# VH-VL binders against Probable nicotinate-nucleotide adenylyltransferase (nadD), part 8

Target 1, 199 residues: Probable nicotinate-nucleotide adenylyltransferase (nadD), of Chloroherpeton thalassium (b3qyz5)
Amino acid sequence: MKKIALFGGSFDPPHYGHFALCTLTRELFSPEKIILSISKNPLKGSANAPEAHQLAMAKLMAEELGKTGPVFEVSDWELRRAGFSYTIETLRHFHAIEPNAELLLCIGEDNYQIFEKWKAYQEILQLAHLVVFARSGTQGEQQSSRIIPPERYTWVQLDLPLSSSDLRREIAEGQDWQAKMPSSIAAHIAAHRLYQNEK

## First folded at step 1 (VH-VL)

Design M6 (framework fv_gimsilumab)
Fold by ESMFold2-Fast, scan of step 1:
Structure M6 (fold): chain C 199 residues (1-199), chain A 120 residues (1-120), chain B 107 residues (1-107)
Amino acid sequence: as target 1 above (199 residues)
Amino acid sequence: EVQLVESGGGLVQPGGSLRLSCAASGFTFSSYWMHWLRQVPGKGPVWVSRINSDGSYTTYADSVRGRFTISRDNANNTLFLQMNSLRADDTALYFCARDQYDILTGFDPWGQGTPVTVSS
Amino acid sequence: EIVLTQSPVTLSVSPGERVTLSCRASQSVSNNLAWYQQKLGQGPRLLIYGASTRATDIPARFSGSGSETEFTLTISSLQSEDFAVYYCQQYNKWPLTFGQGTKLEIK
């Protein structure tokens, strides 16, 4: 069965952590496509970069990933919607386009631990197999969500201590951040002076 | 296992200051948005402030903007609310709550609350 | 600011009864509506989010319905531990707002 992997996030900014997760997903699951889906949730706060720059940087990341192998695409479907978008709506959208494909939903361990609180989480589990990325030392918590059947998720350990939130702080503080992302993205951030004046 | 415990409330005079703390345990605190909410007995909760996972972004209700400061110490899993220029109408039970990360909705868990009374 | 109005303000009921609580929004909140239960001396407990999705560890007797401006929380067979105050909350527009609450009291 054809597989399509979905990485949802703000990519605000993208970094080598995203690069490693996407590359590892390709090697482990051999999906036909890996989609970087730019998320839109106005109630979780404004993006620190304007949406146009989130999209531009995600495209730069997909371009860099494409140099290591084809299959990487960016989806701005959620950004084009007039209102709030939930993961279940994004999954319904991609399932409607590719009804015979197996969807892989790539999430972090923190999201997995509270997955039962996601809108229509049971429908998400019917539409997608979860790929849960965890840092070293969290393997004992694979079953912290007792409601999710073990056959509906795969636990993947990856020891990369990078986050967009930490990176935004480092950029704002003038720390050495450029080595933590592809140079094309670092150049975009510098050229447009992104993340310089955080609230 | 997942718990939030507030402390630091008390009786204070108008114009005074208090600093509230919220101790988090049982989850990766540094990965979640956190909120402060308050509640007057017999009334519904009122949202006060929020802070993102690394503390770089904060927002405030209009009624407290410029007087309250939300902050966090991810190394010690603690959320703070510094309250200055306190008014009688800031009297309430103050709760911290975890925001459901990414596209999740609702607040869960909440703490048990710490009482703040502003009066002469 | 979106105003949420709950009804009734107080309801006296017996265990085993079916209970329906209403929440009306002053403008559309789509389905971005949550329900909480609060017992005396405790913080609120999330019951329902997205208007109809039951939260983790919430008993099946609790269900939510509605969209836009009209929402209901139903308890299909009230149990003794369900006597509490119930609040609705919208997260469609900042600032986040809650209803004034409905108190369930034992008859």
Scores: ipSAE 0.000, ipTM 0.440, lowest interface PAE 13.0, mean pLDDT 82

Design M7 (framework fv_gimsilumab)
Fold by ESMFold2-Fast, scan of step 1:
Structure M7 (fold): chain C 199 residues (1-199), chain A 119 residues (1-119), chain B 107 residues (1-107)
Amino acid sequence: as target 1 above (199 residues)
Amino acid sequence: EVQLVESGGGLVQPGGSLRLSCAASGFTFSNYWMHWLRQVPGKGPVWVSRISSDGSSTTYADSVRGRFTISRDNANNTLFLQMNSLRADDTALYFCARGLEYGDYLDYWGQGTPVTVSS
Amino acid sequence: EIVLTQSPVTLSVSPGERVTLSCRASQSVRSNLAWYQQKLGQGPRLLIYGASTRATDIPARFSGSGSETEFTLTISSLQSEDFAVYYCQQYNNYPLTFGQGTKLEIK
């Protein structure tokens, strides 16, 4: 049975932390494709990049990842929808177009800890296998202490020191930020003067 | 038991500033989106601002954009709202609230802290 | 922004009665609609989200239903602690918006 991995996020901007998560997922699960799903932000004109640039940078990230293996794609499905999109709706969408594929939902430990409060979380568990990325030394519960059956998730330990928040601040302050992401993305940010208003 | 306790409200003159705090307990604060809302007596709540679990994403209502700044200190389980250039129509009871799925609905709220902007 | 209109504005009822509260949206919010209860001197309490899903620890007498622009909160067999103001809230679009409220008071 083929596997499709889903990474949801704003990619605002994408960075080497995202790169590491995607390549590790490929190594561990050998999926037929890994989809970077751009999360819908219903607001515009904030300090963060416009949605069009989030999409452009995600596509650049997928292109860079594609140089290491041809399984990476970007989905703008949520951006095309009216209103707010929930994870269950995105999973239903991908299940409908690939009904015979096993879906892998890649989430952080933060999201896993509150998973039982997600909209239709039991349906999510029927549609997808969770891949939970846990930071070293971060507060959290292991598989055995959660109510989610152990066959429904895989726990992956990964220490990621990068954050989009820190990068946006570093860009605005003129700090050394360009080495923390692929050069194509750094060039896009510089060419369009993105994140210049960040604190 | 989940608890949110707001503080920092008070009387201030138009054009002045206030910083509100929200102390969280009973849950892992760093896992949740947080919101500020305000309410005038006898009326419904009005959304003011939200902040992501790691503090990387912030959003503001049009009426407060450029004047208010939301921030958080995950090490001390505290949410902040820095309010500058205050106007008479900012007068309200201010609540912090916990959000789920990118702050879509609000499962726990505090009791509120009053802010009065008058000459 | 999406405007939510609640009806009735006030409702006088007795304990044990069945109560129905309505919320109408100015445009489709799909199922992204929540209901809250607020008592004097307290912050709101989440009752229902996703139009029909009861929040944790909310009694079965509270139920929600609805479609696109028309939503209903039903309280079967009112208890004395249910006298409060009830608000609907949409989270389909930002800014988040609330209805003006329905006040339940003792007959």
Scores: ipSAE 0.007, ipTM 0.539, lowest interface PAE 9.2, mean pLDDT 84

Design M8 (framework fv_gimsilumab)
Fold by ESMFold2-Fast, scan of step 1:
Structure M8 (fold): chain C 199 residues (1-199), chain A 125 residues (1-125), chain B 107 residues (1-107)
Amino acid sequence: as target 1 above (199 residues)
Amino acid sequence: EVQLVESGGGLVQPGGSLRLSCAASGFTFSSYWMHWLRQVPGKGPVWVSRINTDGSTTTYADSVRGRFTISRDNANNTLFLQMNSLRADDTALYFCARDETIFGVVSYYYYMDVWGQGTPVTVSS
Amino acid sequence: EIVLTQSPVTLSVSPGERVTLSCRASQSVSSDLAWYQQKLGQGPRLLIYGASTRATDIPARFSGSGSETEFTLTISSLQSEDFAVYYCQQYNNWPPTFGQGTKLEIK
């Protein structure tokens, strides 16, 4: 049975935190494919990059990841849908394309904490096994949730101090941000003057 | 119809403990994430803690981590905040609040749609 | 943490006036901003979420606008029950944070 891992995010911008999560997912689960799915948030403002640039940077990240193994691809399926795009719809889409594959849904601990608020979360648990990335130094995992059965998730410790929102601020303020992402992405941001404030 | 009522506040000396309660009615308490927040007169609210539907996931503000414990009793529709090692700067009006649900689009924290009236906590030497 | 700065701190107004309250974030919160009304002796009441969506049963005279770092709450025709303190809150970045408040008082 082949595995397909789904890593959802805005990639606004992608950074070495994303790189580490994707690489670790490949090492731990050996999926046939890891899909970087660009999440659509209709409430995002102009401090964020235009969707075309989010897609371009995600593709650059997949290209950099591809140098370490040929299993990474980008999906813009959510960006092409009208209205809100929910994770359950994305999972239904990939399940319909690959009905015999096991889907792995990669999420951070913060998203795991509010997972019960995700649309159709019980159906998500039927379609996908959760891979939950938690900060290092956590004293074990939280007491097992009765809402999410322990057999439906794997807990992975990984300390990621990087945040896209912090990076957007650092870029806008002219701080030292370029070392926090692959150089191809840093070059794209500089060339297109992304995340820059007007005077 | 939806109502939250806090109790358990009072005067306590530094280093002391208090247990706050929040009685919920008019909604399915077990289906909602809940928050504790506090407010000093003349200032805005400050988030203190969050708990999920079954109590298995809790998060705390840095200033109270290790000293406060949030918990819930779904059978009796009650939210608790156990406060230990209280300091003068914990003095505030404490509110419980219901977490407004969003779907599929995850923000770091949700806004609160229903709040109680608050219970005052004074930590004085 | 994200700091929210509200202005003005206090505004003296008369019923019937159009009132505009501002909230500025230290970094982008997209549209993940809510507005609350708090009256003396009461807990806050949710007015607006998602920067511009009115909560259930909130009168049409209340409206929100803005995105990123600059947000505005407008009361188109102030009524006597609207004298209160108003707070903005962001829920885009952890931890959730509130502004210092803007107090509307009778002129």
Scores: ipSAE 0.006, ipTM 0.484, lowest interface PAE 10.3, mean pLDDT 83

Design M9 (framework fv_gimsilumab)
Fold by ESMFold2-Fast, scan of step 1:
Structure M9 (fold): chain C 199 residues (1-199), chain A 123 residues (1-123), chain B 107 residues (1-107)
Amino acid sequence: as target 1 above (199 residues)
Amino acid sequence: EVQLVESGGGLVQPGGSLRLSCAASGFTFSDYWMHWLRQVPGKGPVWVSRINSDGSSTTYADSVRGRFTISRDNANNTLFLQMNSLRADDTALYFCARAPSWFGELEYGMDVWGQGTPVTVSS
Amino acid sequence: EIVLTQSPVTLSVSPGERVTLSCRASQSISSNLAWYQQKLGQGPRLLIYGASTRATDIPARFSGSGSETEFTLTISSLQSEDFAVYYCQQYDNWPYTFGQGTKLEIK
């Protein structure tokens, strides 16, 4: 059975936290491909990079990840469609094009704890196996929800306190941000003067 | 500076409605999970509701479910709490707070809070 | 719901002392625990999250430890500005809950 792992996010900008999650997923699950799915936010503010640059940086991240091994792809499917895009819609899309592949949905522990509040969460569980990234001290299976069957998720420990929102703030403030992401992405941000606005 | 400012509180009779607002500035509002919490003088904070970065997921404390609605306007950096069917025990100082995320979805606790807006439910 | 119990309720201390505050959860919350400081007339200030990770701009004298159901906040060499009420909070599951608080006061 072929596996396809899915990471949804804004990648605004991508950073070494994303890098670590992606490489760890490859080592643990040996998927045929890992897809970085760029999430659409129709209410995007001026502090965010334009969608074209968000896509360009995600592609740079996929190129850097590709240097460490196969196989990383960027999906702009959510960016091309109108209106809001929910995880269930993205999963339906990938299931339709790869109906025989097992989908791995990579999410953080906090999102797992509110999973019953996700749109069509029971259908998500039918379409995908959850890979839940949890911080040190979560004690693995002791975080399991009574609602989500234990055979439908896998716990993975990873502690990295990096966030795109903190990174945008650090860039705007002129802090030392460049070491927190691959140099190709840092160069792209500098060349295009991204995240330089006051808000 | 990173700042959250609540408004919309006031005096209201039992059964009435109020809409609270929380204006965010100094950060990219759309990257953060947002919370409403309330506190009675001399007691600890009580969590009321949360909303994720894009507004697609909301959660409520049992005491307010069905009566309160949390929402957000990312274009205008504003968080809202619509409060209906207000009761005397909803009287409190209401805070908004943000929670950072490392890849759009992971919550790290609430690192910035507002000053609070007082709500008094009494005849 | 998950109940958090803090001890002691009140602690009388002098500047320069080492202070230890405890928080116990009614069920396992792994490391999904935060500590906050609240001074009169102010909103709470995040000190620690993930049980042991110090928040941005928080002095090194604050440290957190523990997991599962037993958690501790330690303040080494207490400063005058540290006299406040301290709350623990779990974010393992909703409803998110806070402890009743520990008040630090001058002896």
Scores: ipSAE 0.000, ipTM 0.441, lowest interface PAE 11.3, mean pLDDT 82

Design T10 (framework fv_teclistamab)
Fold by ESMFold2-Fast, scan of step 1:
Structure T10 (fold): chain C 199 residues (1-199), chain A 126 residues (1-126), chain B 108 residues (1-108)
Amino acid sequence: as target 1 above (199 residues)
Amino acid sequence: QLQLQESGPGLVKPSETLSLTCTVSGGSISSSSYSWGWIRQPPGKGLEWIGSIYYTGSTYYNPSLKSRVTISVDTSKNQFSLKLSSVTAADTAVYYCARETIFGVAPTYYYGMDVWGQGTLVTVSS
Amino acid sequence: SYVLTQPPSVSVAPGQTARITCGGNNIGSKSVHWYQQPPGQAPVVVVYDDSDRPSGIPERFSGSNSGNTATLTISRVEAGDEAVYYCQVWDSSTDHYVFGGGTKLTVL
């Protein structure tokens, strides 16, 4: 069965954390492709890049990832929709396009712990296998679930100290941020003076 | 600060179309971060969501009202509007416009209303 | 078709704790938001995402959500808390907002 991995996020900005996650997903699951699905930034009051720049930077990230191996694609489907798209809507979209593919949904441990609060979470489990990225310091009881059957998820250890929210703050404060992402993305941010909104 | 203000006729005759406009000030309706909604409340009763619109024109409607409701947006005027056709006395209510926001972290989005207009009473009477 | 059930009224004395319930099938798997509507005024969100408070809302307001019941708790109740309180969820199966019927809090 063909596997397609879905990595959703605002990529606002993309960074080496995203790079590591995508390459690890490729190595562990050998999907036919990894789709970077760009979502709207849902955080009210955050200093965010315009959607055109989210898309441009995600495409730059996919190009950099493509230099390391196949296959990475960017989807702007969520950006084109009205309002915010729930994960179930994105999964329905990709299932309709590739009905014979197994979908792998890549999420973090914090989101896994509240998965039963996700919109239509039971339908998500029917459409996708969860790939849960967890820190090495995770408490044992936090890996238990009464709601999610063990055959519906894979637990992956990954220590990843990078966050787009922290990075936006570091850029606004003039901290040393450029080494935390591919140079093409850093150049894009600098050229367009992105994330200079907070004082 | 963001403010929403409802406007339109306070009296509508049975079988006619109820028309209201919400004017947004202190913020842009063309924001990709928010949707914009209409909620009503009959005198002495509870809240009922009517529908919501995104600045691109895409809509969500309450299934019980969908056949009678049209919501539209005019980004040049920073306004969105409600039309409710074939009104009856049961449509007498205070009508609120509201900004729809996300409470929670992606991908666990759950819509709610964070800023409301003052409300405008619409009476359906001959 | 999804329904939220609230008691129509709750009465408490000043300084005591009020608990307002919101019943729904497997509501613990949903995010619940709570609105306060003072007489003659527009609603104001007082608790969102089950248990978080917006800036400006006193610590006396708190929430919980598990199983089939979400609860808004107001400690050290003041006369100014007198209002109708509504719970709200997003129904993922029908793509619409569901409000409870409202609970009138009377401070005796």
Scores: ipSAE 0.012, ipTM 0.479, lowest interface PAE 8.7, mean pLDDT 82

Design T11 (framework fv_teclistamab)
Fold by ESMFold2-Fast, scan of step 1:
Structure T11 (fold): chain C 199 residues (1-199), chain A 122 residues (1-122), chain B 108 residues (1-108)
Amino acid sequence: as target 1 above (199 residues)
Amino acid sequence: QLQLQESGPGLVKPSETLSLTCTVSGGSISSRSYYWGWIRQPPGKGLEWIGSIYHSGTTYYNPSLKSRVTISVDTSKNQFSLKLSSVTAADTAVYYCARLPSIAAAGTYDYWGQGTLVTVSS
Amino acid sequence: SYVLTQPPSVSVAPGQTARITCGGNNIGSKNVHWYQQPPGQAPVVVVYDDSDRPSGIPERFSGSNSGNTATLTISRVEAGDEAVYYCQVWDSSSDHWVFGGGTKLTVL
């Protein structure tokens, strides 16, 4: 059965943490392709970079990842919709495109902890297998396994020292941020003076 | 069990700064899953959103209050705070702190404190 | 700025169905949340994301959202449902949460 992995995020900006997650997913699941799906999340407010730059940076990240392994694609489907999309709508979209593929939905442990609050979460579990990335030293799987059957998810431990929020602040403060992402993305941020007002 | 508790002076003089703190227990304010916010309600009137904060310090403010509002977070004390400057009688209200999921698929403010009345009077 | 319009009050007899509307330009493209505020208490979410119910909220509470009107429907109304009900949306154009003015539900 072919597998397609989905990583949803704002990629605002993308960084080596995203690179590591995608690389680990390749090693553990051998998917036919990995899709970077640019999300539109009104609960956290508007994106800090203009939408066109989110897309450009995600494409640069996919290009860098493509040098190391399987086919990587960027989806701007959510960006092209009016308003925002729930994860279930995004999964229905990709299921319609690839009805015979097994979808792997890659999420962080924080998202997993509140998964029962997601719109149509039971339908999500029918359409996708969850891949949950957890940091070492967190409370772990035991605190969040009662609602989701263990056969519906895989628990993956990976320490990620990077966050886009911290990175945006570091860029605005003029700290040494360029080593935390592929050079092509750092060049794009510098050339377009992105994130200068982020604190 | 998650609990949010508002605290601060119940009486503030006109032109001074209103200052409130929300103490979070039974959950971590440093969670990437949640924003934390303030909502107020003048006596006999409706709800008005003031603003929200993420543990990193990122804030969103109601445009009508933005020039007077500062929300801050103290992760070491598991608290977040509201400062509203240059208060007038129109700022008399019950002030609530509340939790907001950071994921678009997850809804709205799901846990609220019991609220604290702040009266602006000389 | 984006405005949500609610009727100030709705009256129903016990056992009847109450319908509370929330009007907004193209509100059907937004996610609508509903709060119940009993007298002297903090608000409680009764419906979120248009039609979903939190754990512990009776099945009698339901929501819909289409076009320019969202509706909170309370079937088989009980005296304990007396409260002020508020609708709420996130307005992405101005990055802020907007509440309706509130509707006071009176039973009988």
Scores: ipSAE 0.014, ipTM 0.584, lowest interface PAE 7.4, mean pLDDT 84

Design T4 (framework fv_teclistamab)
Fold by ESMFold2-Fast, scan of step 1:
Structure T4 (fold): chain C 199 residues (1-199), chain A 123 residues (1-123), chain B 108 residues (1-108)
Amino acid sequence: as target 1 above (199 residues)
Amino acid sequence: QLQLQESGPGLVKPSETLSLTCTVSGGSISTSSYYWGWIRQPPGKGLEWIGSIYYTGSTYYNPSLKSRVTISVDTSKNQFSLKLSSVTAADTAVYYCARGPLWFGELSPFDYWGQGTLVTVSS
Amino acid sequence: SYVLTQPPSVSVAPGQTARITCGGNNIGSKSVHWYQQPPGQAPVVVVYYDSDRPSGIPERFSGSNSGNTATLTISRVEAGDEAVYYCQVWDSSSDHPVFGGGTKLTVL
């Protein structure tokens, strides 16, 4: 009877793009929970925030989202494990906790196009329904893969004008980045001097 | 449609710096979904990973080559490059650039490769 | 540093089954990827994450991984399968790829 949506990512930093994705998912699917699952970044460097700050900022984002509706939570399960987790491992974890819930795995169109390269992708499709966020100006609503059955995914058109990578660069360069995220997150970044690197 | 193409001099003199560029077409290098790498293959030998770069500039190098290797990315040109200093005959190899998909921290195989470019180190 | 061991060559007749092994300490706890490199060409992924196949790779290609040995199995081998095959894992301590030495498959 119930749905649980999963947004995986480093939230490094979270921004209004994440806010829009989460809010739209709530409106379209009416899930009982939307989980922000913080992923380890195996390619992290000096340009990235420490994991403790990724968790702190994700919690701030969930708090801001919670002001619009009480379905948001943060999972640090992947951060507590030794090593990184494949998506299939994270889905097995949530399926074990909520075996009667339908899992919605929220991903971007770029990741959908290469989904067949994910570890155990057929098992992922057995455990989760894909919610694919597609940008305007791409091939959009077209099926890019003929391997994923159409009943296993939903296309959602949403232009996402913000990226965490652009924000990290803008923060490092001292550009006006504060309006692109909730003020609580901007304050956290400023207070802890996050994303201050060579470039 | 995605294409990776290596370019640079095919002949480098001993002690000089080997410099190669990989041009990405049909896709953006400015993406959180992929990492980009350099792999080489000496004639008649196996594959050796040189290093990888994320579009943010974060780099990872083979420890055996780390003191001689620099990989950089130029997102405005949709390119990434390799510099290998103080070359010797042992650096003669076909050099490949390649892409690997990444999601939720998953480390995938290199799914798209350039055709490779032979670099010979000789006087 | 982590090391992968492959036999240098395997020879099979057309229509037979080829098995190419990749040995590594506790390799069953890692995800193994397999590349096919025909003569003069760039490598192509034929099996990834131990046993999955990319779109367009025939069902004849399969993989397994347990204990200290991963295996690439090619059923009903064809002349076009002649290539050098490489296994690859990610070293968890340094987060870099490790390749096996390669196995040359000869058909005939």
Scores: ipSAE 0.015, ipTM 0.537, lowest interface PAE 6.7, mean pLDDT 84

